# VHH binders against Interferon-induced very large GTPase 1 (GVINP1), part 5

Target 1, 242 residues: Interferon-induced very large GTPase 1 (GVINP1), of Homo sapiens (Human) (q7z2y8r1479to1720)
Amino acid sequence: DKRLFVLSILGLQSSGKSTVLNALFGLQFTVSAGKCTQGAYMQLLKVEETFTEELGFDFVLAVDTEGLRAPEHSNKSKDRDNELVTFVIGLANLTLINIFGENPSEMQDILQIVVQAFLRMKQVKIFPSCLFVHQNVGEATATDQTMDGRRRLEQKLDEMAAIAAEQEQCLDVTCFSDVIRFDVNTHVYYFAHLWDGNPPMAPPNPRYSHNVQQLKSRILMTATQESRGNIMKISDVKSRVQ

## First folded at step 1 (VHH)

Design d2 (framework vhh_sonelokimab_d1)
Fold by ESMFold2-Fast, scan of step 1:
Structure d2 (fold): chain B 242 residues (1-242), chain A 125 residues (1-125)
Amino acid sequence: as target 1 above (242 residues)
Amino acid sequence: DVQLVESGGGLVQPGGSLRLSCAASGRTFSDYAVGWFRQAPGKEREFIGAISWSGGSTYYAVSEKGRFTISRDNSKNTLYLQMNSLRPEDTAVYYCAAKRLGSTYYSRPDEYDYWGQGTLVTVSS
């Protein structure tokens, strides 16, 4: 029976799968892939044999999500978004939360659902890890904007955590870091435009490649730390996803 | 890149039903969230509904709750709009569109980069 690390990706991004594959590229994985219901695409990646003992797992299951609601859409899909978010967070050892651009207020409804899901997990003694990824930030103003973005995201997460805690009567929760282990300075990543200049003839942005490598390193580090207490067997996942 | 062609428009009487299709060319269709918009004479382009790249999530304009259903078949590179309980006010040119990659706005026409030419739906007796 083999050991499995589950990486889930949440967001409103239409090409989330390509971002995940690009972030994981170079870790010498063998790919097997399939689509499932509720806007989820699952890909099984094999860890290079020489690293399986050090990492504590044999495979990575990447779960990519697409089709989470935009702020302006109808409330009709809200229950489906809640079901999808609960499923992928519950399945995952690590969840990536994709935010488009630099302003987290556009993701407010999704952040609320995510925070509520993490609080529910805390109540049943499950403590998954999360990372935030901001895509398509402006390069010319990126440093100032990302500093402001980190402050706004932290404030929004803390506000949502306090509201969720009050609704669930959790007196020991006052901010998001009380819900899960989170640091806005180290668990949030910003990606500028992939292309330097006017695509399609522009070369890839060198800073984008650097940011991808840093994200890969953080994912791997988190996966290694998580493997000691929370690793799944591949037979367990087959039972759950059928 | 993706090219889109609508079909299935026509004349239908009030209370009737109609199904629109949007055929896409190219292998990249399944990478895009796609949606339906309409434009009545003298009015701005209005959002109807959108569907995620996998078909797992759908989004509808509040005004169209329950009457319209969007679906897609990625194996056929086709998007559908099922329209029920049609009213004269639904008379418009209906467009399908593919949303810009990375955009988070499903209801905004300016967030869609690829558009069909439209198909006319006329609801009258």
Scores: ipSAE 0.000, ipTM 0.106, lowest interface PAE 18.9, mean pLDDT 68

Design d3 (framework vhh_sonelokimab_d1)
Fold by ESMFold2-Fast, scan of step 1:
Structure d3 (fold): chain B 242 residues (1-242), chain A 124 residues (1-124)
Amino acid sequence: as target 1 above (242 residues)
Amino acid sequence: DVQLVESGGGLVQPGGSLRLSCAASGFTFSSYVVGWFRQAPGKEREFIGAISRSGGSTYYAVSEKGRFTISRDNSKNTLYLQMNSLRPEDTAVYYCAAGPYLTYSDEPHAYDYWGQGTLVTVSS
């Protein structure tokens, strides 16, 4: 049975989310892909042979939601999104939370769904790791990670955690750090324009290629640390790939 | 400067064989996954296959398995594609490509470096 590392990507449906996903995970060989029963798109990616021993896993399962559409206000859509997000967070060793641009209302929608899912995971004693990725922000913001931006994110996460705790009847939760191991200073990444060239399949300009590789390296370092404590076998999830 | 230069293309009759070479310079060849793609007129670039950094593992598109063989020689910084039992539908411009270490991909956008291509025409 081969060893597997699971990476989940969450975010509202937008062109920026697709671009980041392709830049980070299009660099890995896809041996299998399809939708699972919960509706997430899954890609099974083979790790190059020379690195499997050091990393401690043979494959990466990349799990992408179809997009948290967050439509107008549909009860069916809300239930679907909550079930899907809970599933992909629960399955993952590491979850990437993709925030598109600097729109506060879009950010609030994503954070609410994500925090609720993490809180449900806490109730069943599952503690996945997470990273926040902000993309399509201003050039200055992306090159100079701002303390103001991180403080506002922390305040929003704490606000969402309090709301989720009230809804889930978790009286011991008052802020986001009560829900999951997270540090806004080290678990948040800012990117300006990841792909400067159009069409989308064109390679990025040389300046952005380095930033993509750096983020990818950080993700793989996190994967190495997590895999040694909680490695999954491919047989555990292969029935979920079409 | 980084360069990938393909060679060995040309006109070949159906059922024939051809061996393509790709000479790499300007980067540490042995640290990269390298592969072959092709593009016929009016079509998207399609994956043929890729080979791991050491040459110990090869990955092929399903349609090409058994007719095409990829190999590399890290001491010569060269990638090869052996093509057997060629058919008219194999007519295309063939490109070699190099991507980051640790991974390999059948997606064109995953590759950082590309050659200019070499034309292979299979016709009677």
Scores: ipSAE 0.000, ipTM 0.147, lowest interface PAE 16.2, mean pLDDT 68

Design d4 (framework vhh_sonelokimab_d1)
Fold by ESMFold2-Fast, scan of step 1:
Structure d4 (fold): chain B 242 residues (1-242), chain A 125 residues (1-125)
Amino acid sequence: as target 1 above (242 residues)
Amino acid sequence: DVQLVESGGGLVQPGGSLRLSCAASGRTFSTYAVGWFRQAPGKEREFIGAITWSGGSTYYAVSEKGRFTISRDNSKNTLYLQMNSLRPEDTAVYYCAARDQFYSGTYLPTSYEYWGQGTLVTVSS
């Protein structure tokens, strides 16, 4: 039975394969792929033999969700999204939360669902790590946008955590860092544009490529730390998805 | 892994104050929730107070609320317990303990993975 690192990606604008996920791992090395439940798509990636001992796992299971909808008036749609997010986060060692564009309402919606799911996981002693990826940052100075963005994200996460904790009667939660290990200065990545012009005629933006490599390094570091304390086996994942 | 060492215990007069410190080894202290427990001779270990890994929330035993204050300084890897209005009944060995924030059981000694050696506090005239 082989050792498995589970990486999930969540986002309102996700399709069957995430742009971020493809950029990070180049899913051409997929051993197998398919749907595991309604709204989730899994790909199994084989780690090269030379790296398996260093990393402590043999495979990466990448889980991508079909795009989550903004909150609707229908309670049935909201319940299904909450179930999907809870399942995907519960399955993962690390969850990437993809935030697209500058719409504050869409940001609030995804953060509310995600924070509630992490709080539920904390209550059943499942400890996934998370990283935020914010795409399509505005044309304004990147430094100013990044600083303001981190402050706004931290404020929103803390607000959502307090609300969720009140609803769940959690006495030891007042901010998001009480829910999960999180540092807004090191666990959030901002991307302006993938290309130095209009694709497909433009070369890749060097700054975007550098940020992808930094994010990939953080993911691998997290995976290595997880493999020392909590390794999953393929049979364990199959029992959870059946 | 984290190693904890308590200090600041000693003899105090009834009505006095005392501040205990707990120094943590390594750079992992900021990732653990930590608490204070005490044990008097012939009695079981009793919860005093706890603070979450971020320092955002504090919890106290009902009998000690208002007299004791717990705080932490993650930059110095140190946990503190400020004890005021001490009574002879507060005489005990005081222990610092650390746990993973993600586990339930803030009030239960069995939920804490790492323990200090303890520091004796005697409240006597």
Scores: ipSAE 0.000, ipTM 0.133, lowest interface PAE 18.9, mean pLDDT 70

Design d5 (framework vhh_sonelokimab_d1)
Fold by ESMFold2-Fast, scan of step 1:
Structure d5 (fold): chain B 242 residues (1-242), chain A 124 residues (1-124)
Amino acid sequence: as target 1 above (242 residues)
Amino acid sequence: DVQLVESGGGLVQPGGSLRLSCAASGGTFSNYAVGWFRQAPGKEREFIGAISGSGDSTYYAVSEKGRFTISRDNSKNTLYLQMNSLRPEDTAVYYCTADLEFGYSSLWDTYEYWGQGTLVTVSS
């Protein structure tokens, strides 16, 4: 039986998610893809043999959520999206939360959904890690990565955690760090200027490539730490698909 | 709980075409992602392509795009591989495989169910 690291990628739209996946794994792993019963798409990636001992796993399962809608759409659509997000986060060793562009309302909506899902996972004692990725952020913001910007994100996460805790009746939760282990200085990545030129298949911006390598390093470090504790086997995934 | 049986292999001349079939029994066929691998003498199993349970999505090995086409008929519990413009280097034992649809893979060791294989020889 082989060891498996599960990486979930969550976002309100597909723009940029596939580009990030291909940039993270395209050079080093063989990719294969399909859909699961929940409507998420799964890609199984083989770790090069020379790295399997160092990393502590043989494969990466990348899970993508297409079709996720904002909470304000419809009650039935919202319930389905919340269930899908909860499933995807629960399956993962690490969840990558992809925010595309600078629309504040969409950012707040995705933060609410993911914080609620993490809180529900905490209730059943599942503790996946998460990383936030902001794509197509202005160059000044991405370059600065100031304490002010990170402080604002932390304040919004804390607000969403308090609201979710009240809705889920969790009296012990007052801020986001009560829900999961989170450090705004190390768990948030900013990507400016994704591409140089037009059409959409233009080469990635050199700075984007550098940031992708840093994110990839962080993902692999997290996977290596998880492999000492809670790494899955491929047989475990088959039993969880149900 | 699924069994797979390949058929349609044989001798074909270079430039020719051949269609392989794989009959599935046991389980609900549409719940399985299915695919084709081949193994030439002295080499490991090589991925050709896979198709989702619904048939809506296909994935091919880069080297086989355009020459090989995968399809399935869930009403007949059958998987197909259409091979065109065959070359001597396509000579191999061709295997069909199936796995519960959690994702399809180019990695042979991730699939649970395998057929016995059917030999395809491309030669004059």
Scores: ipSAE 0.000, ipTM 0.139, lowest interface PAE 15.3, mean pLDDT 68

Design d6 (framework vhh_sonelokimab_d1)
Fold by ESMFold2-Fast, scan of step 1:
Structure d6 (fold): chain B 242 residues (1-242), chain A 125 residues (1-125)
Amino acid sequence: as target 1 above (242 residues)
Amino acid sequence: DVQLVESGGGLVQPGGSLRLSCAASGLTFSSYGVGWFRQAPGKEREFIGAISTSGGYTYYAVSEKGRFTISRDNSKNTLYLQMNSLRPEDTAVYYCAASLYGSSWYHNPRDYDYWGQGTLVTVSS
């Protein structure tokens, strides 16, 4: 039975999620046909034989939540999003939370659902990891923007954690770091524009390439450490998804 | 198979300076959140400072900001703590720490996975 690392990518819509996935796994993985289950698109990526011993797993299951809607006042949309997010996070060894643009406020409702899902997973002793990916922030003062962005994200996550803890009756939780292991300095990646300069014909932005490599290294390290502890077998996944 | 080894501790006069080093083996600091903590006899372990994976962001305990500087040398896989204007109250065992997934709160000791054995710093006349 083969060893499986589950990577989930969560975002409001298909805004750059597939681009990030392809950038991370392009040359080291062979892509199988996808399957849609419970609103999540799942794709098996076979780890090249030369890397399986080093990484400690044979396949990556990439899970994408295509069609996840912008926050709406509809109760049915809220229930659907809550069920999908909980399912996706519950499957994953690592969840990438994709933020598109410069302001996380547009993801406020989904961040709340995500934090609630992580809190629920903690209650049943499931401890997935998470990383935040913030795309298309290519200002000239990128360093200052990154620092301000990290502070705002941390404050918003702490607020969401307090709300979730109150709703779930977890009074020992006051901030997001009480829910999962999270450091805004090492678990949030800011991707400048792909291009070096504004014209699309410009060469790839060196900052973008560097951030992809840093994110890739973190993902692979997380995957390698997971494989040494407790990694899922493919047969276990098949049993869960019929 | 990770080991962190602190060095550079010793006796120093009040107002003096000291540089601590932390060398890592079996771990590459460029992939980890890393920091410095200290513990005086009979006291709880106290956060001093932390540096991000890229080395671009540093965080300090408010009481120590401006006196202490954290830095890293990725080519030597070594973390440093430069301590200036030392006071008798700075007397403690200083610890180097690394977090596999980064620290959720860089000031929280429980979020660090790997620890050195510590190096003693004594500030007295």
Scores: ipSAE 0.000, ipTM 0.126, lowest interface PAE 16.2, mean pLDDT 68

Design d7 (framework vhh_sonelokimab_d1)
Fold by ESMFold2-Fast, scan of step 1:
Structure d7 (fold): chain B 242 residues (1-242), chain A 124 residues (1-124)
Amino acid sequence: as target 1 above (242 residues)
Amino acid sequence: DVQLVESGGGLVQPGGSLRLSCAASGRTFSSYYVGWFRQAPGKEREFIGAISSSGESTYYAVSEKGRFTISRDNSKNTLYLQMNSLRPEDTAVYYCAVDTSGWIPLYSESYDYWGQGTLVTVSS
């Protein structure tokens, strides 16, 4: 049985996660791709044989949802999104949470869904790692707002965790770090605009490309560390999907 | 697109050293992972090493046993591979490659652009 590192990517329908996903993975690197019965898209990527022992896994399984729908006054849409997110997080060794912009109100939708799912995972003793990726951060504002942005994100995550805990009657949870391991200073990445102008004539932003490489490196380091503690087999993935 | 040209290959005796270079043209590779691969006749392409855009992160194949060092000079758009203590089993065509849209820089499928290769022969 082959060993897998499972990377899940979550984001709202308009969060720009397809841009990050394409920058990280591209379809040309897929050994196998398909849609599971839960509506997630899966891509299987091969690790070079010479590195499988060093990394502790043979393949990377990238799991993407079709995008979470914006909040509506509909119980059906909420139930479907919560089921899908719970499935995707439960499958993952590492979950990337893709957020577009710096405004807390633009983040509220995804944070509510994600925090609730992580709380449900905690109840079944699944503790995935997570990273937050913020896109559309202006270069001029990044110097002034990145630190304030981290503080606002942590505050909002703590608020969502307290609300979710009350709804689930989990008296031992008062903040987000009670739900999963999280450090706002090391688990949040800010990405400037992809282009230095208006495509197709604009050059790619060199800082964006560098940040993508840094995120790839962080994912690899996390994968290596996680695989040594929580190695997953193909048979494990099959049993979770069923 | 990126075009890559390797140089520095040749015949070397066991225990000897060689330095390979890879020059990029068409566009820069300064923002991307770049790496070295090799392929011996009748064998599949094998990863040797990769280096991040800044040079701060390097990854190597376990099989090289610390004998190879990868480095880059972004001002010259040039990638290097220093090979020491060469063995007959190091005989192969060596390729440089760039990961522009890619994946984890440890496998060949991540790499979009490839050089034509330079032959290294280790023989007495």
Scores: ipSAE 0.005, ipTM 0.152, lowest interface PAE 12.4, mean pLDDT 68

Design d8 (framework vhh_sonelokimab_d1)
Fold by ESMFold2-Fast, scan of step 1:
Structure d8 (fold): chain B 242 residues (1-242), chain A 123 residues (1-123)
Amino acid sequence: as target 1 above (242 residues)
Amino acid sequence: DVQLVESGGGLVQPGGSLRLSCAASGFTLDYYAVGWFRQAPGKEREFIGAISSSGGSTYYAVSEKGRFTISRDNSKNTLYLQMNSLRPEDTAVYYCAAEKYPTGFRYVDYDYWGQGTLVTVSS
């Protein structure tokens, strides 16, 4: 039986998610792929044998979502997205939350769903790992924007956590760090013009390559630590999914 | 050599307060998420709480929230645990620990551990 690491990617931009996966794991070959539930798609990626001992797992199960662009007029779409997000985060050893561009309403929508899902999991004593990836940030002022962006993200996460806690009557939750261990300075990565790189393996921007290396290093270290304490076998997943 | 050294433990009466310190040497604390743990005689180790590398985020075990406060002073390369309204049940060896990389709530995966400081709550 082989060791499995489950990586979930959540966000509104499917092409951006694929770019991140390819950049992190290189040209990995999919052993199998398919739809695992409404709006979620899986790819089973084989880790190169030279890296399996270092990483502590043999395969990565990458879970991607579609249809998170809910129509603004539909509360039923929001309920569907909440269920899907909760499922996807619950499956994962690590969840990447992709934020694309700087639209405040889109950011608020995704953060609300994500925070609610983490709060639900906290209630059943499940504490998944989470990293935020913010794509398509202006390059000329990237450093200033990332500092301001981190502050705004933390404030929005705290606001969403307080609202979710009030709705669920959780008096012990007042900010996002009460829901999950989170550091805005180390759990958030900013990428300039991620979608302009084609192919992603050879981007024209040197800073993009450096940021990908940093993110990859953090993800692999997180994956290694998660697999040692909470390792899954492929047979375990077969019994839990469709 | 990377080392964490706890201090400030001792005997305190029920209802009293105590402040523990954890001094880091051989590395700079401000790059690490750090936390406090305790182990009472004959019991398993318990997580108390953690503070992020930036100092901007804290997470506490539910049973300790409101009585215990974690803080840090990066200029002194030191982590603190302020304990208020102490009870006999708080008697334990208290440890500080530092994470090499963020892992969510995987407290068993802390990379660096201190040797501990004894806190006795008794009349």
Scores: ipSAE 0.000, ipTM 0.142, lowest interface PAE 15.7, mean pLDDT 67

Design d9 (framework vhh_sonelokimab_d1)
Fold by ESMFold2-Fast, scan of step 1:
Structure d9 (fold): chain B 242 residues (1-242), chain A 126 residues (1-126)
Amino acid sequence: as target 1 above (242 residues)
Amino acid sequence: DVQLVESGGGLVQPGGSLRLSCAASGRSFSSYTVGWFRQAPGKEREFIGAISQSGGITYYAVSEKGRFTISRDNSKNTLYLQMNSLRPEDTAVYYCAATYHSGYILPQTENQFDYWGQGTLVTVSS
């Protein structure tokens, strides 16, 4: 039985998260892939033999959900999406939160879902790690976007955590970092136009390969740090996804 | 706590090579992510690159063009920076730095490192 690192990817229906998953992992490392009954798509990826001791795991299980709907959709759709989010985060060693573009409403929607889910999991002593990825962030320079975006995201996360904590009567929570381990300076990655540089009959975005490799390296680094406490076995996951 | 001491700096001709060393004492060196920074006269300190505790993961600043290589020898408590094809603009004081904080995906800013050496001067000139 081999050691497994579970990476989950969350995003709204139009967030481009399947593009992120395919770009990060590709086919060369896929051992198996499929869709489970809960509406999640799973890919099992083999870690290079030379790196298994360094990383502390032998395989990565990448879990992607069918696109989540905005919270204002019907009560029945909201319940299903909340169940999927709870399942996916609960299964994961690391959750990647994918945000597409700079639409404030869509950012608030995904943050609302994420904060509520993590706060509920804190109540049952589950403390997942997360990483935020912003795609297609506009015309600003990378430096300007990074500084302004991080400040805005941190303020929104803290605000939403405080509101959720008040509603759930969690007196020990005042900001998002009280819910899970989070540092806005290192757990947020910005991609300016990374994924829209490959239109039909046009050359790829010049920054594509570099940004993909940087994100991949950050994910692996986080995985190495997070895998040391709670390593799953492949047999554990197969029992849950039947 | 760990203490870091850099060595190997000096005057080198353009196009030349230098290997810098950083000797660690105190805590187990293998417990730290360690890296290199440099500071040119009149400029802020800039990140060069870093290497994970085991040596299995290395990463470099976006401006690095494959001329610099970071390695470590945990049995000797030593970090290395191999510099090739040196240019006058590489003239700077070179610092090694260490951190063991978990929660940083890739520590690469000055405030993410806890322990610092005093620096070693590299001058690239004829």
Scores: ipSAE 0.000, ipTM 0.122, lowest interface PAE 16.8, mean pLDDT 68

Design e1 (framework vhh_7d4b_2)
Fold by ESMFold2-Fast, scan of step 1:
Structure e1 (fold): chain B 242 residues (1-242), chain A 122 residues (1-122)
Amino acid sequence: as target 1 above (242 residues)
Amino acid sequence: QVQLVESGGGVVQPGRSLRLSCAASGFTFSSYAMGWYRQAPGKQRELVASISSGGGSTNYADSVKGRFTISRDNSKNTMYLQMNSLKPEDTAVYYCAADYSPYGSGWEYDYWGQGTQVTVSS
């Protein structure tokens, strides 16, 4: 039975999620890939034999989801998205929450769903990790968001955690840190535009490559720490998805 | 200049209905999530209902669920709260609010109206 690190990616922009996934795992070999129940796409990546002992796992299971969106008039679409998000977060050792562009209102819906899902996981004693990846941020906006955006994100996450806890009658939860271990200063990554202009004439933006490498280092550090404490096996994953 | 202006409050008998309106100006209304909050004397301000930027997602406090309906008209930069089956405990000042984006620029803030009084008494 092989050891498995599960990485999930959530977001409203499926193309942006795929770009990040491909950039992170360029060195791994895909063993299998396919669509599973509820609109999730799974890709099994084999870790080189030379690195399995150092990393503590044999495979990475990358889970990509279909784009999430708010319902227009029916709660069925929202319930489906909530079920998918809960499933994906519950399956993962680490979940990346992908944000594309600068539409604040669309991101509020996904943050609410994500916070509620983490609170549900806490109630069943599952404590997954998460990282936020904000893509397609302008050069000036990226630096501005480092100072003010992180503080406001923390305040918004704390507010949503308190509201969710009140709805679920969780008296011991008052802020997001009570739900999951999260540090807004180290767990939020801002990415520049992928291209320096319009392709195909534009060269790749070297800042994007640097941003990817920083995120990849964080993911591998998290994966190594998780594997030392809780090695997941393929049989365990199959049991959990029934 | 950013402004949120509430209207539609008043005095009403228990069991009756009121409709509150919030007129927004000075920001891109269609890009902001909106909410209604209330505060009774001596109590903390509480969220009553919220609505996403496109109007597709809504959330309600348990105390008003099934009685209140939040909606918005982005073409008119206006948000509404339809309050049915009003109870004395719904008596409060009702505030319109626009959420600051956690990923927004330093120019964006939480915006609040001045409030409109709703009194439910026999």
Scores: ipSAE 0.000, ipTM 0.095, lowest interface PAE 19.5, mean pLDDT 69

Design e10 (framework vhh_7d4b_2)
Fold by ESMFold2-Fast, scan of step 1:
Structure e10 (fold): chain B 242 residues (1-242), chain A 122 residues (1-122)
Amino acid sequence: as target 1 above (242 residues)
Amino acid sequence: QVQLVESGGGVVQPGRSLRLSCAASGLTFSDYSMGWYRQAPGKQRELVASITGSGGRTNYADSVKGRFTISRDNSKNTMYLQMNSLKPEDTAVYYCAADFTGYESSYLMDYWGQGTQVTVSS
């Protein structure tokens, strides 16, 4: 039985999360791909044999989701989004939370959904790792303002955690670090535009490529640490997904 | 240091218009989402209108939709609130606020102005 590392990505509709997954892994390493549930698509990626013992897993299962919808008057969309988010976070060893651009309302929406989902996971004793990926930021913002951005994200996450805890009547939760293990200095990545001028045939932005490599390194480090503890096997994924 | 300075408040009769301005200094203005908040006597502070750093998206409280318009000029580091068809219920201290990661919660705003009084009375 082979060992799996499960990587999931969450984001609002049109957030560019499939671009991030493609940049990290490409398609040439895909062994199997398909739809696993309404709103989720899985790709099974084979780790090169020379690295399997060092990393502690044989395959990466990448889970991409249909983008989450902003809150609407329809109660049915809320139920579907909650089910999808719970499934994706519960399945994953590591969840990438994708935020696109500088839309404050969209940032508030995604953070609310994510914090509530992680609080639910804490209640059932599931503690997946998470990384925040902030895409489509200006080069100046990504380079010169990164520290201020990180501090503000942490402050917002702490507020959302307090609100969620109050709604759930959780007396032991006052900030985001009470929900999951999180370090804003190492778990947040800022990405400039992928393309200089954004035409299909343009070369990639050099700073985007650097940030992709940093994120890839962090993913591998997290995966290596998880492989000692509770890495899944292929048979385990079948019983989880059903 | 970062400063937000409001101007344009005053006393006006119902049905009149006012334009509020907020001048920002000490920050990269276009990186910040901006908002106007107000606090009336005996009420909590509430969001009136907000605008993203690029100006591409705006949001308004239901009580002011169709009457108020928020805008910004990033070349001048200034945000505006055009208030039309003013009502006595609009009487409040109006605050300019800036936030890098959002602006809907008054608890999480990064920077606040001192406020400017708007009074709508006969």
Scores: ipSAE 0.000, ipTM 0.120, lowest interface PAE 17.8, mean pLDDT 68

